# VHH binders against o26223: the designs that were tried, part 276

Target 1, 191 residues: o26223
Amino acid sequence: MKLLWTSQHIKVTVHIDGKVSKMDVLEAIKTRRSIRKYQDREVPEELIDKILDAAMCGPSAVDERPWHFIVVRNREMLEKIPEVHPYGAMVKDAPVAIIVCCDSSLEKIPGFWVQDCSIASQNILLAAHSLGLGAVWTGVYPLEDRVEGIRRLFSIPEHVIPFSVIPLGYPAENPGTRDLFDPDRIHLEKW
Below, E stands for the ipSAE of ESMFold2; O stands for the ipSAE of OpenDDE; V2 stands for 0.75 times the mean of E and O plus 0.25 times the DockQ between their complexes.

## First folded at step 17 (VHH)

Design XA7 (framework vhh_7nfr_2; at its last look DockQ between E and O 0.53; V2 from the best seeds 0.00; counts 0 for: pae E 2.1 > 2)
Fold by ESMFold2, look of step 17:
Structure XA7 (fold): chain B 191 residues (1-191), chain A 124 residues (1-124)
Amino acid sequence: as target 1 above (191 residues)
Amino acid sequence: QVQLQESGGGLVQPGGSLRLSCAASGFKFSRYWMSWVRQAPGEGREWVSSISWKGTYTYYADSVKGRFTIARDNVKNTLYLLMDSLKSDDTAVYYCAKHIYSSKPKTQDEFDYWGQGTQVTVSS
């Protein structure tokens, strides 16, 4: 791989077919898509380690870092997630899923854990994309039936709140890039 | 009730061929990676081959590469091992095994169910 060094830009490296390449961070953000179809290809532990490292790099309210992560690779457990999360059907087709949780005992500013865990969840999606993986955020919190179902399934204690389930794998689809910029959503000075 | 039933073993001469089958029931066979594992007399269990749940990816121990072929039929819920160019060192009981994870196995603890095994004996 040829690297162009610059201290003024953040480069996202994409590892494609055994070659390491760089992707500009804005390109990564714009090209990441929700991926719900996966190859039956193994996802190495090393990639999950990199993804979780990235997840923990996000900002948090007063640096409280309330997040915890459950890595699920057990096929039987992945098959059970749709029983308590009906719109998470694609999770059964993934070789691995990450459950993003909040440990409420780590909160320093009440209620901001939702923003904190949302940032960690988005970082998981971007890091997975940069590594050639596809992923999708499936919502758990604040839907109480899903929260309790996931908590029960994975023996999550009451002070820990499951926030999202993120299945990931090598993509078996390419939905393409969307153009979502809408100038009507931009308000100058006032609403 | 998960059941794995191997068949197709027997006595063959060196250089011969056999086809092993493993009939699976009691679980969603097409959702799981599967493996063949063998145990020679007086030895521990040795991983032979694995196949991903759609069959797209196959893996082999170095000792059997180019001679053995793993395959699956997700309609008939059957795992196969096609063995060619058999050597005396291939003499073993061959087991089919169900994976817990969607990955190449690192240890025998990554299988939750095993068949009863079928004997393969390669001798003159």
Scores: ipSAE 0.612, ipTM 0.858, lowest interface PAE 2.1, mean pLDDT 90
Fold by OpenDDE, second read of step 22:
Structure XA7 (fold): chain B 191 residues (1-191), chain A 124 residues (1-124)
Amino acid sequence: as target 1 above (191 residues)
Amino acid sequence: QVQLQESGGGLVQPGGSLRLSCAASGFKFSRYWMSWVRQAPGEGREWVSSISWKGTYTYYADSVKGRFTIARDNVKNTLYLLMDSLKSDDTAVYYCAKHIYSSKPKTQDEFDYWGQGTQVTVSS
């Protein structure tokens, strides 16, 4: 990181492209945190492709794979998302967001799409983390106002249900890791 | 309405320096990446430099690396291009351009607004 100061005290920061970090699956799971602050750094398309590939590798009921993904990079659109999704305020600060959707016409068994899209969303988070990005799951479904807001904003067909909005970017925070293991939540053979 | 207005162009001798400015209005300037693009007579538009919305990341064309510096003042809604060691080949109309995306531009279609440009002429 080179900081150049002009005679007029204009701060210029020059960054060289860094290597993509990688981690194993258990590390990714255990160390993943919701990231809501992002650098003003671009996210390469290649990383998004890898994340989307991972998103599609999860299981689905009867292999129905009902998910669709909207990749949003348009800054104007990213800035609008918080208007219809109040708890998605951080989306406008990310360089990219993925909207996970369900195509109801692809459902083989009704109702399992929520699980399917949840798995896809979680895979996005894990993949992002393993690639050195930060992300957060902002829930859209089942809140009708958010569902309809996102639908309208992105002209999503009625048979397609927006499920989650996941902003991604290089993290500008480090919330640390948590130990979430709770043995009291484990029951052997019976409740 | 989005407006971009370039200034600071002029006639300079080889080896000279210029500072271009782009005054932005009509949008949240601090939320968008910005670029300089130039067009020499009879040539197409050439990307020169880009800067991230916070100014943390900067990018340069190989032809201007080490000579040009892009900067921004988000309080003043102004984009700058400091041009040092100017060459005859730097003669062009320089445009300020607003990004659609938060990334280094790949094509000219990734800009949604342009200024009118400012003429830079490098001549002995």
Scores: ipSAE 0.891, ipTM 0.943, lowest interface PAE 0.4, mean pLDDT 93
ESMFold2 (binder alone), look of step 17: mean pLDDT 83; pTM 0.839
OpenDDE, look of step 17: ipSAE 0.886; ipTM 0.940

Design XA8 (framework vhh_7nfr_2; at its last look DockQ between E and O 0.29; V2 from the best seeds 0.00; counts 0 for: pae E 2.9 > 2)
Fold by OpenDDE, look of step 17:
Structure XA8 (fold): chain B 191 residues (1-191), chain A 124 residues (1-124)
Amino acid sequence: as target 1 above (191 residues)
Amino acid sequence: QVQLQESGGGLVQPGGSLRLSCAASGFKFSRYWMSWVRQAPGEGREWVSSISWKGTFTYYADSVKGRFTIARDNVKNTLYLLMDSLKSDDTAVYYCAKHIYSSKPKTQDEFDYWGQGTQVTVSS
């Protein structure tokens, strides 16, 4: 970060675009953290496309693929999301958010859409991390007030259920990594 | 009501300098990317420069790169354009514009509000 000072004491920050290194899948899983602080840096559309591609690569029950994605870049809309999602305060600080939704009309087996959309959401998080972005899963479903709030805000039809809101951006924090392995949660052959 | 008001334009000789200002009101200025766009007589609008909401990232058209500097004061709700080494081709009406998105603009449709513009004339 080079600070250029003009004769008028105007601070100009020049940021050099760095190449994001790819990481393997295990590294992505183990090192991923929820990121809630973001740089005021643009997220390229190409990265969002890659993230959405990854989101659609997850398995689904009987290959029903019930998910839809709303990509939100409109700043005014991002600023409004916390009004209906009180635990989504960080969304207004992100340059982009993805809303994962289920189209219930695409369900082949009732109830598995929660698993399907969870897988899609997790893939978004992992893909974002592997691409050098930070993200956090903010749950919408099954809380009715959040579901309805997001529905109204984005004019989502009744047969479509908002599931999660995932803000994304270049990280402005580094929470470090955690070891969450717990052998007491592993049972051999029986409980 | 959103308002953008440009000032600082005028007549200057080639090689001269100007400082444009845009006073913003009616919205949370510090939460939006801002741009300068210019329009020369008989020509379309040309993007000049953009700045991120915190001022960390700046972008310039190739035609002004190295000569112009975009800046902002979020406390004063003001956008600036420092123009050095002005050329005759820089003659235009300069507009400040509010972004819809947190990104470098691709089209003019990515702005939702515009100022009235300030005239910059570079002539010997």
Scores: ipSAE 0.883, ipTM 0.938, lowest interface PAE 0.5, mean pLDDT 93
Fold by ESMFold2, look of step 17:
Structure XA8 (fold): chain B 191 residues (1-191), chain A 124 residues (1-124)
Amino acid sequence: as target 1 above (191 residues)
Amino acid sequence: QVQLQESGGGLVQPGGSLRLSCAASGFKFSRYWMSWVRQAPGEGREWVSSISWKGTFTYYADSVKGRFTIARDNVKNTLYLLMDSLKSDDTAVYYCAKHIYSSKPKTQDEFDYWGQGTQVTVSS
């Protein structure tokens, strides 16, 4: 049994539930859905570590890797996010959220950080899905009131740009898959 | 302001039962994990049990598994601990504690508010 060590010698028994599924990459892409309802189940730190590792595997413009991530688990802070991010109401119901940020001092090619952070954000969604978690990308940038609100709330410095807030948890809904293939969007050789 | 008030302690014989209650106010009780933690005389605090904010997931220290049941009523904002098959080494002050995070506690610093405690004494 695993004991919780503290200066007060608190003893804790921990039941570890690290459900990891084998999932083909095309299956993950096709079956991932935005999940906005979460179980009150703990998301282990190990899973967040795996998700952030995956986020950082994305390509970036000239390998600039401009991303930084804030992991938010504090319930009071999660409850405050909707006050500055009105379309992020579900964030208060998640056990954890990841804020994807750009450090503009790492930018090597102006303006491509948006693509870079979008790739990292999508990798977070796919990795979470492959680990049995549900997530949703809620947009912060380019809406300046959201950017400044999140910056103030999390003490983010002026040269760092919060891009997205991604709440995640074990899903409490199953919206199913969608068939979105549209051949009219495919152009051969020219428009 | 956050308030946690335990009740239901007392003197009980070995093998007996007690139900502890913790009345919560001043915060959105249904949004937080809650725990019971106990402290025997002259000893450090021992985590006893935790419950997730909807009550779906419950966790117990090995010393109490199968004998204690944690529960919550999110309408009445009350946390419970049903204690069965009590033993002398269950004698302690029992505290309810509010989690900062939605996870099993690793240290006492993961609780931001504690109740005043209720004494449980198991003796023949």
Scores: ipSAE 0.504, ipTM 0.808, lowest interface PAE 2.9, mean pLDDT 90
ESMFold2 (binder alone), look of step 17: mean pLDDT 83; pTM 0.841

Design XA9 (framework vhh_7nfr_2; at its last look DockQ between E and O 0.47; V2 from the best seeds 0.00; counts 0 for: pae E 3.3 > 2)
Fold by ESMFold2, look of step 17:
Structure XA9 (fold): chain B 191 residues (1-191), chain A 124 residues (1-124)
Amino acid sequence: as target 1 above (191 residues)
Amino acid sequence: QVQLQESGGGLVQPGGSLRLSCAASGFKFSRYWMSWVRQAPGEGREWVSSISWKGTHTYYADSVKGRFTIARDNVKNTLYLLMDSLKSDDTAVYYCAKHIYSSKPKTQDEFDYWGQGTQVTVSS
């Protein structure tokens, strides 16, 4: 007569599209687009684990590795992010988001944590794309109101700086590829 | 403030059909996965079915697959369970439950709100 949860054996097929395997790294970089519309489909924990593994493969200033990651799957919390992040409206539509943070107590060279966390954030975007997911980087740092709003919402201590919020999910849009190469941005020997 | 109110249960013969409803209020219903969970006499709670917040993905326990259909109406804030080909093993109190996460549930603590339940009895 006790309340017991029973796990029924359920056959669930998870399909990963052809973008997951054997993608050339240059092609992944060129075809990754910011995705702001997601299916209401579950993102398995395994994929998040692979993405965070990739995030931590990035270089950092003097190997300081100042990053921490908050994985947000709680629907109520995802719905609250736009209240403190005015350009994060799409986060409420995602099944999961990753908050990239800097632990300033791990800094070895002051101020380089921004580059470190940017590298981790881009690796998240590329890894998600390679796994058939869509994602977008929404900026938090250096906008003080966003930093404090996210810190308050997720109980982040004062020495930890939320850098970015990255919602992700199976894409529900295809913006297409872009040709962004601009030779005028290349300067030989000097400006 | 969150309220889930099930209805549509009753007494049916084996092979019969029932349609359960769950009226939701006090939260943004269209933003949450929802489930049906049942509890047979003297047993623990058993997950029956889940539906994603837009309704595009549905999941069923093996014991009900092919016989039950979960659906939602995000305009009327109502969750449904259409039960066909009912059998005695389906006798239970059926609960509507609100997910915390956008995923299939693994444990009972992945629901933060439950309805009062509606009795379904299938008897020969």
Scores: ipSAE 0.434, ipTM 0.788, lowest interface PAE 3.3, mean pLDDT 90
Fold by OpenDDE, look of step 17:
Structure XA9 (fold): chain B 191 residues (1-191), chain A 124 residues (1-124)
Amino acid sequence: as target 1 above (191 residues)
Amino acid sequence: QVQLQESGGGLVQPGGSLRLSCAASGFKFSRYWMSWVRQAPGEGREWVSSISWKGTHTYYADSVKGRFTIARDNVKNTLYLLMDSLKSDDTAVYYCAKHIYSSKPKTQDEFDYWGQGTQVTVSS
C-alpha cells in the first residue's frame, strides 16, 4: 500500500480583491515559515497597522507592555541594516521592516521584557502570515554588537533595547510546511 | 553624488509620441522605486507614473493611463517614459524622481532626489 503523500499544497489563494482570507490561529501557527525572499511589491500601510495591533495584544509581565516598534520603510535604512546585522541580509530585500524594542523604563519586573518582546515578535510573524505576508525573526538581542549597531543606526536611546528586526513582504518563496511535533519532548508528570 | 538626468523632451503635435529617458548615477538604481513627475506652467507638481525596483509593478495617474508606459533598464541605470497620444494638457516639465520608499508615492515628500527636468510641449 503506497502511502501517496498527497502534498496538500495549501494554496494560499491570494485573492486579488485585497480580501486576505482569514486563517484560524492554529493554521497560522502550524503553517508559518520564515520567509527571506520578497516580491517587488509594496506592503500596504493597513497591513502594517494590523500587524502592529496584533503585536500589542500579547501578554506582558504584570502588564508592563515595554515594547516599542520602529517601522522602517526608508530604503536607504533598510539597505544599511545588514551592515550592522550580518544575519539580516534579507532585510535589504524587503519593502518594510519592524524593529521591536524594549523601553527599559517601562519594565516593572527585571528580565521579563525578553519574554514580552518575544511574544510581540511572534505575534508579528503570525499576523503577517495570516495576512498573506512573509516575515522572519532576525535576532538582535542579546548580541551586543547587533544591539549597539541597530541602536546607533536608528539613534535609539540608551534606555531602549533593540530586540529583533523583522523584515516583511509578500513572499517570493514557499518553503512548505514542516511537522515539528516531537513526542519525545513531552514528559508526563515528571522528567 | 546622486544624479538624475532627463532627456528626450521636445515639441510634438497632438497625437504624437515621445520617449523620455532618465539616466541615473551615484546610487544603486536597481534598489529603488522610480517615478515621473510633471509640472505644467502655473500648476503644481503632478505625479505621472511609478515603477517598482525590479519593474514588476507600475502605476499611472488617471490622466495618463493607457497612453504612457513607464519602464526601466537596471543594467543601464535608466528610467523611461513612453508617451503616446500626447495632448496639449501633457505640456509640462517632466522630472525623474527617486523614491525614499518601496511604494507608490502618496506625496511629493516621498522623493529624495530629482532631475533637472525635460520640457515636453504639445502644440499644433
Scores: ipSAE 0.865, ipTM 0.932, lowest interface PAE 0.5, mean pLDDT 92
ESMFold2 (binder alone), look of step 17: mean pLDDT 82; pTM 0.835

Design YA1 (framework vhh_7nfr_2; at its last look DockQ between E and O 0.81; V2 from the best seeds 0.00; counts 0 for: pae E 4.2 > 2)
Fold by OpenDDE, look of step 17:
Structure YA1 (fold): chain B 191 residues (1-191), chain A 124 residues (1-124)
Amino acid sequence: as target 1 above (191 residues)
Amino acid sequence: QVQLQESGGGLVQPGGSLRLSCAASGFTFWEKWMSWVRQAPGEGREWVSSISYTGGWTEYADSVKGRFTIARDNVKNTLYLLMDSLKSDDTAVYYCAKHKYSAFPETQDEFDYWGQGTQVTVSS
């Protein structure tokens, strides 16, 4: 059953065999939405591997690649994350979460790790979406209360900074698409 | 401005019960972990109990475990401490404390705001 979702919905072409068709990069970017409801369905390890591969393909300052990833499938830990992250309630409903971290010892230029980990986090979201999964970026850094909460919960070393928590799963909602293009934000040659 | 105001303290007989309240204002209460800390005369501050912002995770000092219950009402912006089977050693000023971090405290420096405290006296 080809569920053709119309242009107003996240165009997820699900093949009859349950395989999600590949989408091009612009489609992935334009149709991605934060997904906070998930099916009671496990995410295959192969998909997580692909997502993590994508996460590591982004650029980083002077190629410092400071990112680390904690893949969380343990139900008890998933249920504890909302207790240390005020906006992480949906994590308890996800079959898996990825915690993006920065190893500060790998940083070559101070401060660019935020950009590096942001790129990695966004690539996780896009890759997940392109693979037929739903995800949401829940910010940890730079809020100290969340940083230390996640750090202690996962026994993360002091030189490693938790940056984001990204729950993933097969989507159980369809929030539709948004048109976010704003020509007023575009300036030609000068402000 | 962050404000924490404790109430409910008083004089009680050994074996008695009290209910402390802490009214919070000046911050988003439901986003923060909260604790009770007490200080007996001539003693340092002693951590009593902590609660996550949802109330789904609580911890207690060994000295009060099984007797005290921490709770919160995020709609009322109020923290509670139910104290049962009170002992003379429970005599102290009880403080409500706001956490800096979403974690159980390791040091007293992990609290960024304190109430004025409420006196609890357990005496025959």
Scores: ipSAE 0.797, ipTM 0.902, lowest interface PAE 0.6, mean pLDDT 92
Fold by ESMFold2, look of step 17:
Structure YA1 (fold): chain B 191 residues (1-191), chain A 124 residues (1-124)
Amino acid sequence: as target 1 above (191 residues)
Amino acid sequence: QVQLQESGGGLVQPGGSLRLSCAASGFTFWEKWMSWVRQAPGEGREWVSSISYTGGWTEYADSVKGRFTIARDNVKNTLYLLMDSLKSDDTAVYYCAKHKYSAFPETQDEFDYWGQGTQVTVSS
């Protein structure tokens, strides 16, 4: 509901009902789709904060929590990502992107940071979806040329590994639903 | 096998123009940054220009800015250097070079493949 206000004798305020629809977690998982087209609409900082909070809720190997996140809103920087990331073309059209990184100095057990950062990345996708946003995971690691391209573009130090670039925004497409359950992928007790 | 083959060099008078081409094969051309590098007689190799894989980000050495234009055709897998207002000090062998990374190079060690070069000679 939009209210019309006047400033004559009375202070005028605009109320926007900010209640976010509660989405069941299984519904969120089943309905999340990769979104590559975004509205020309900014994403409020408070939504990014909620998404990053969710990202950091993921489990990690021996609780190492190796992740760091770069939030990119600058148009010039977003437009340069496709120039170092061949499958990141949609990033220039997004109002914001999150780069998920591993700080290798935080590793407690070698090699599990990939699982750790994958978990954080998926949590970003689910949290964005539950907040009415669309997102897509674009792969950086383990492709050395992409890793180095993103590292240099964002001045990421050598011991920090860019893992994924996740553009997000209010969706401008609806790819539809899918039925992906395949019982043949389930093995009881043995292969 | 990665292959880079330059062509289009030749003898040109000062103020003239040339168009260099580099035919690329053996890799996914549209996923890679490319450069032109030149070497004058008796000198080391000098970076000339680089282009991102889409062509949306180009950089030039100060010595060629405003006179040279790097371009690419990702359908034909071809890199170009359009050279205008040529000067005698542009005389060099011009090499097409493939970047190891999708980034501007910091050293020449970051060019993992080179063409055989094409001679450009600017003389009166």
Scores: ipSAE 0.303, ipTM 0.706, lowest interface PAE 4.2, mean pLDDT 89
ESMFold2 (binder alone), look of step 17: mean pLDDT 80; pTM 0.814

Design YA10 (framework vhh_7nfr_2; at its last look DockQ between E and O 0.78; V2 from the best seeds 0.00; counts 0 for: pae E 4.0 > 2)
Fold by ESMFold2, look of step 17:
Structure YA10 (fold): chain B 191 residues (1-191), chain A 124 residues (1-124)
Amino acid sequence: as target 1 above (191 residues)
Amino acid sequence: QVQLQESGGGLVQPGGSLRLSCAASGFTFWDKWMSWVRQAPGEGREWVSSISYSGGWTEYADSVKGRFTIARDNVKNTLYLLMDSLKSDDTAVYYCAKHKYSAFPETQDEFDYWGQGTQVTVSS
């Protein structure tokens, strides 16, 4: 039942909901920036669900879909990531991080899991951006010390390879957009 | 050439204190985990303590917890072990060790470089 109020005693319909903006895909790709500063604000679980749904929509070599995701919200664990990942300092300040992993038992073509997990990682960045969040891809694979550090911290089994750690949250910075198009990188027919 | 040189050992009375130092060179010290490992006469090597590359995460063997403090100075490339309330059971050669991985070690072959050690002797 809707409640209507007015000082003029006319029926006025009041809606208390909102509508989320839809971002064009090319706009999302062109405006996404790495965000390393986050508001002290939780990210709702439903947004993480949407981001992971998007991550799993990526193509993979022979549809192998080798990816697994660890969602990290525990403060103590987020604070330990920078201690095993030298360039992951911003993770301690994020409300949540997603670890993208490869389950090597799902590989159907050796070595293509790197492309597969890269696609999933980029989809996470784009989906987060489209939902008003900021994120950054911090590299784990192929650095042996980072791979083993993250694996042990999160009890990841030996046949599973942590690929990336992606902290995310509502942004507390705005680096602006960049014009990166370089026609000299485009080669027609040959090099 | 990776080099680890321990110093600061010596003879102390029970209940006394020592500070061990390990000077590191030949590698990027600030992004490596480091440990102290000790070996008593006639015994195998015993892990004592580990410290993450930034110093924000430390762990200790139960036998030394509350008495020993591991620390590092990434500007001076030096690892430290402050030993308080020393006991006769702490008598050992103490080694500085560099980790292969950014993780606590599961085996001793995960230390890819070792120092020559410094002797700590607790009297009686």
Scores: ipSAE 0.316, ipTM 0.703, lowest interface PAE 4.0, mean pLDDT 89
Fold by OpenDDE, look of step 17:
Structure YA10 (fold): chain B 191 residues (1-191), chain A 124 residues (1-124)
Amino acid sequence: as target 1 above (191 residues)
Amino acid sequence: QVQLQESGGGLVQPGGSLRLSCAASGFTFWDKWMSWVRQAPGEGREWVSSISYSGGWTEYADSVKGRFTIARDNVKNTLYLLMDSLKSDDTAVYYCAKHKYSAFPETQDEFDYWGQGTQVTVSS
């Protein structure tokens, strides 16, 4: 017997044991949306672990894997994040946020860490969605005001660069799906 | 071009009150932290107060805590400093300053733009 958690606008099918139905990778990619409204419901640690596992499965330049993750559940800190991130208003409403960071000391080739952390961030979004959670990527880097704001708020060392803040929670909105396919962006053999 | 223009300064007696305003233009005001900094004659610049872009987080120097209130109106692109119970030691030029970072300032270099200042004189 599948329990249907009906939040307003989003139907999530969960198993009786609380497990969310699996999505295939293309479904997850195509149906993922930024979610900025969350239910008043805690996210189990098990789900965060799975999300972080996924975050670390992406490729990185020369396998440098420069990423670190700060998992934030403290209510006071979640409420402070919007004060240092002007587009992070929804973070105060989320039960948890992940801050993706780069340890520059792990960087083998300069500059590729942005790609590495982007891949990690995207995997967080996809994994969250596949697990029945909503998330949104709020960019920190490369805006210096946000970078330093987050750094100081979380006492992040100077050699570590905050990259993104990703609030997560059970969705309380359903923005629908988009068709973003644009054949004009595809070039065959030459531009 | 970024512009910060202070107003509201003047001569006031000890125990009096003033309200300073800073009109901001040339940048997106609502997503920037702002501060008041003052400079007394013969002294260095002294941080007075800072406010987050939403106004939800404020800090004050110990010298003004409980007497001054920083506020902002993001619709009007204006920063305010409400000064109550003024003392002679509050005599200074008061500057409005824009932050480089979304954090409370540690050094003067963390401000990228300054106003021309407004004179506040507290004297009997």
Scores: ipSAE 0.786, ipTM 0.898, lowest interface PAE 0.6, mean pLDDT 92
ESMFold2 (binder alone), look of step 17: mean pLDDT 80; pTM 0.817

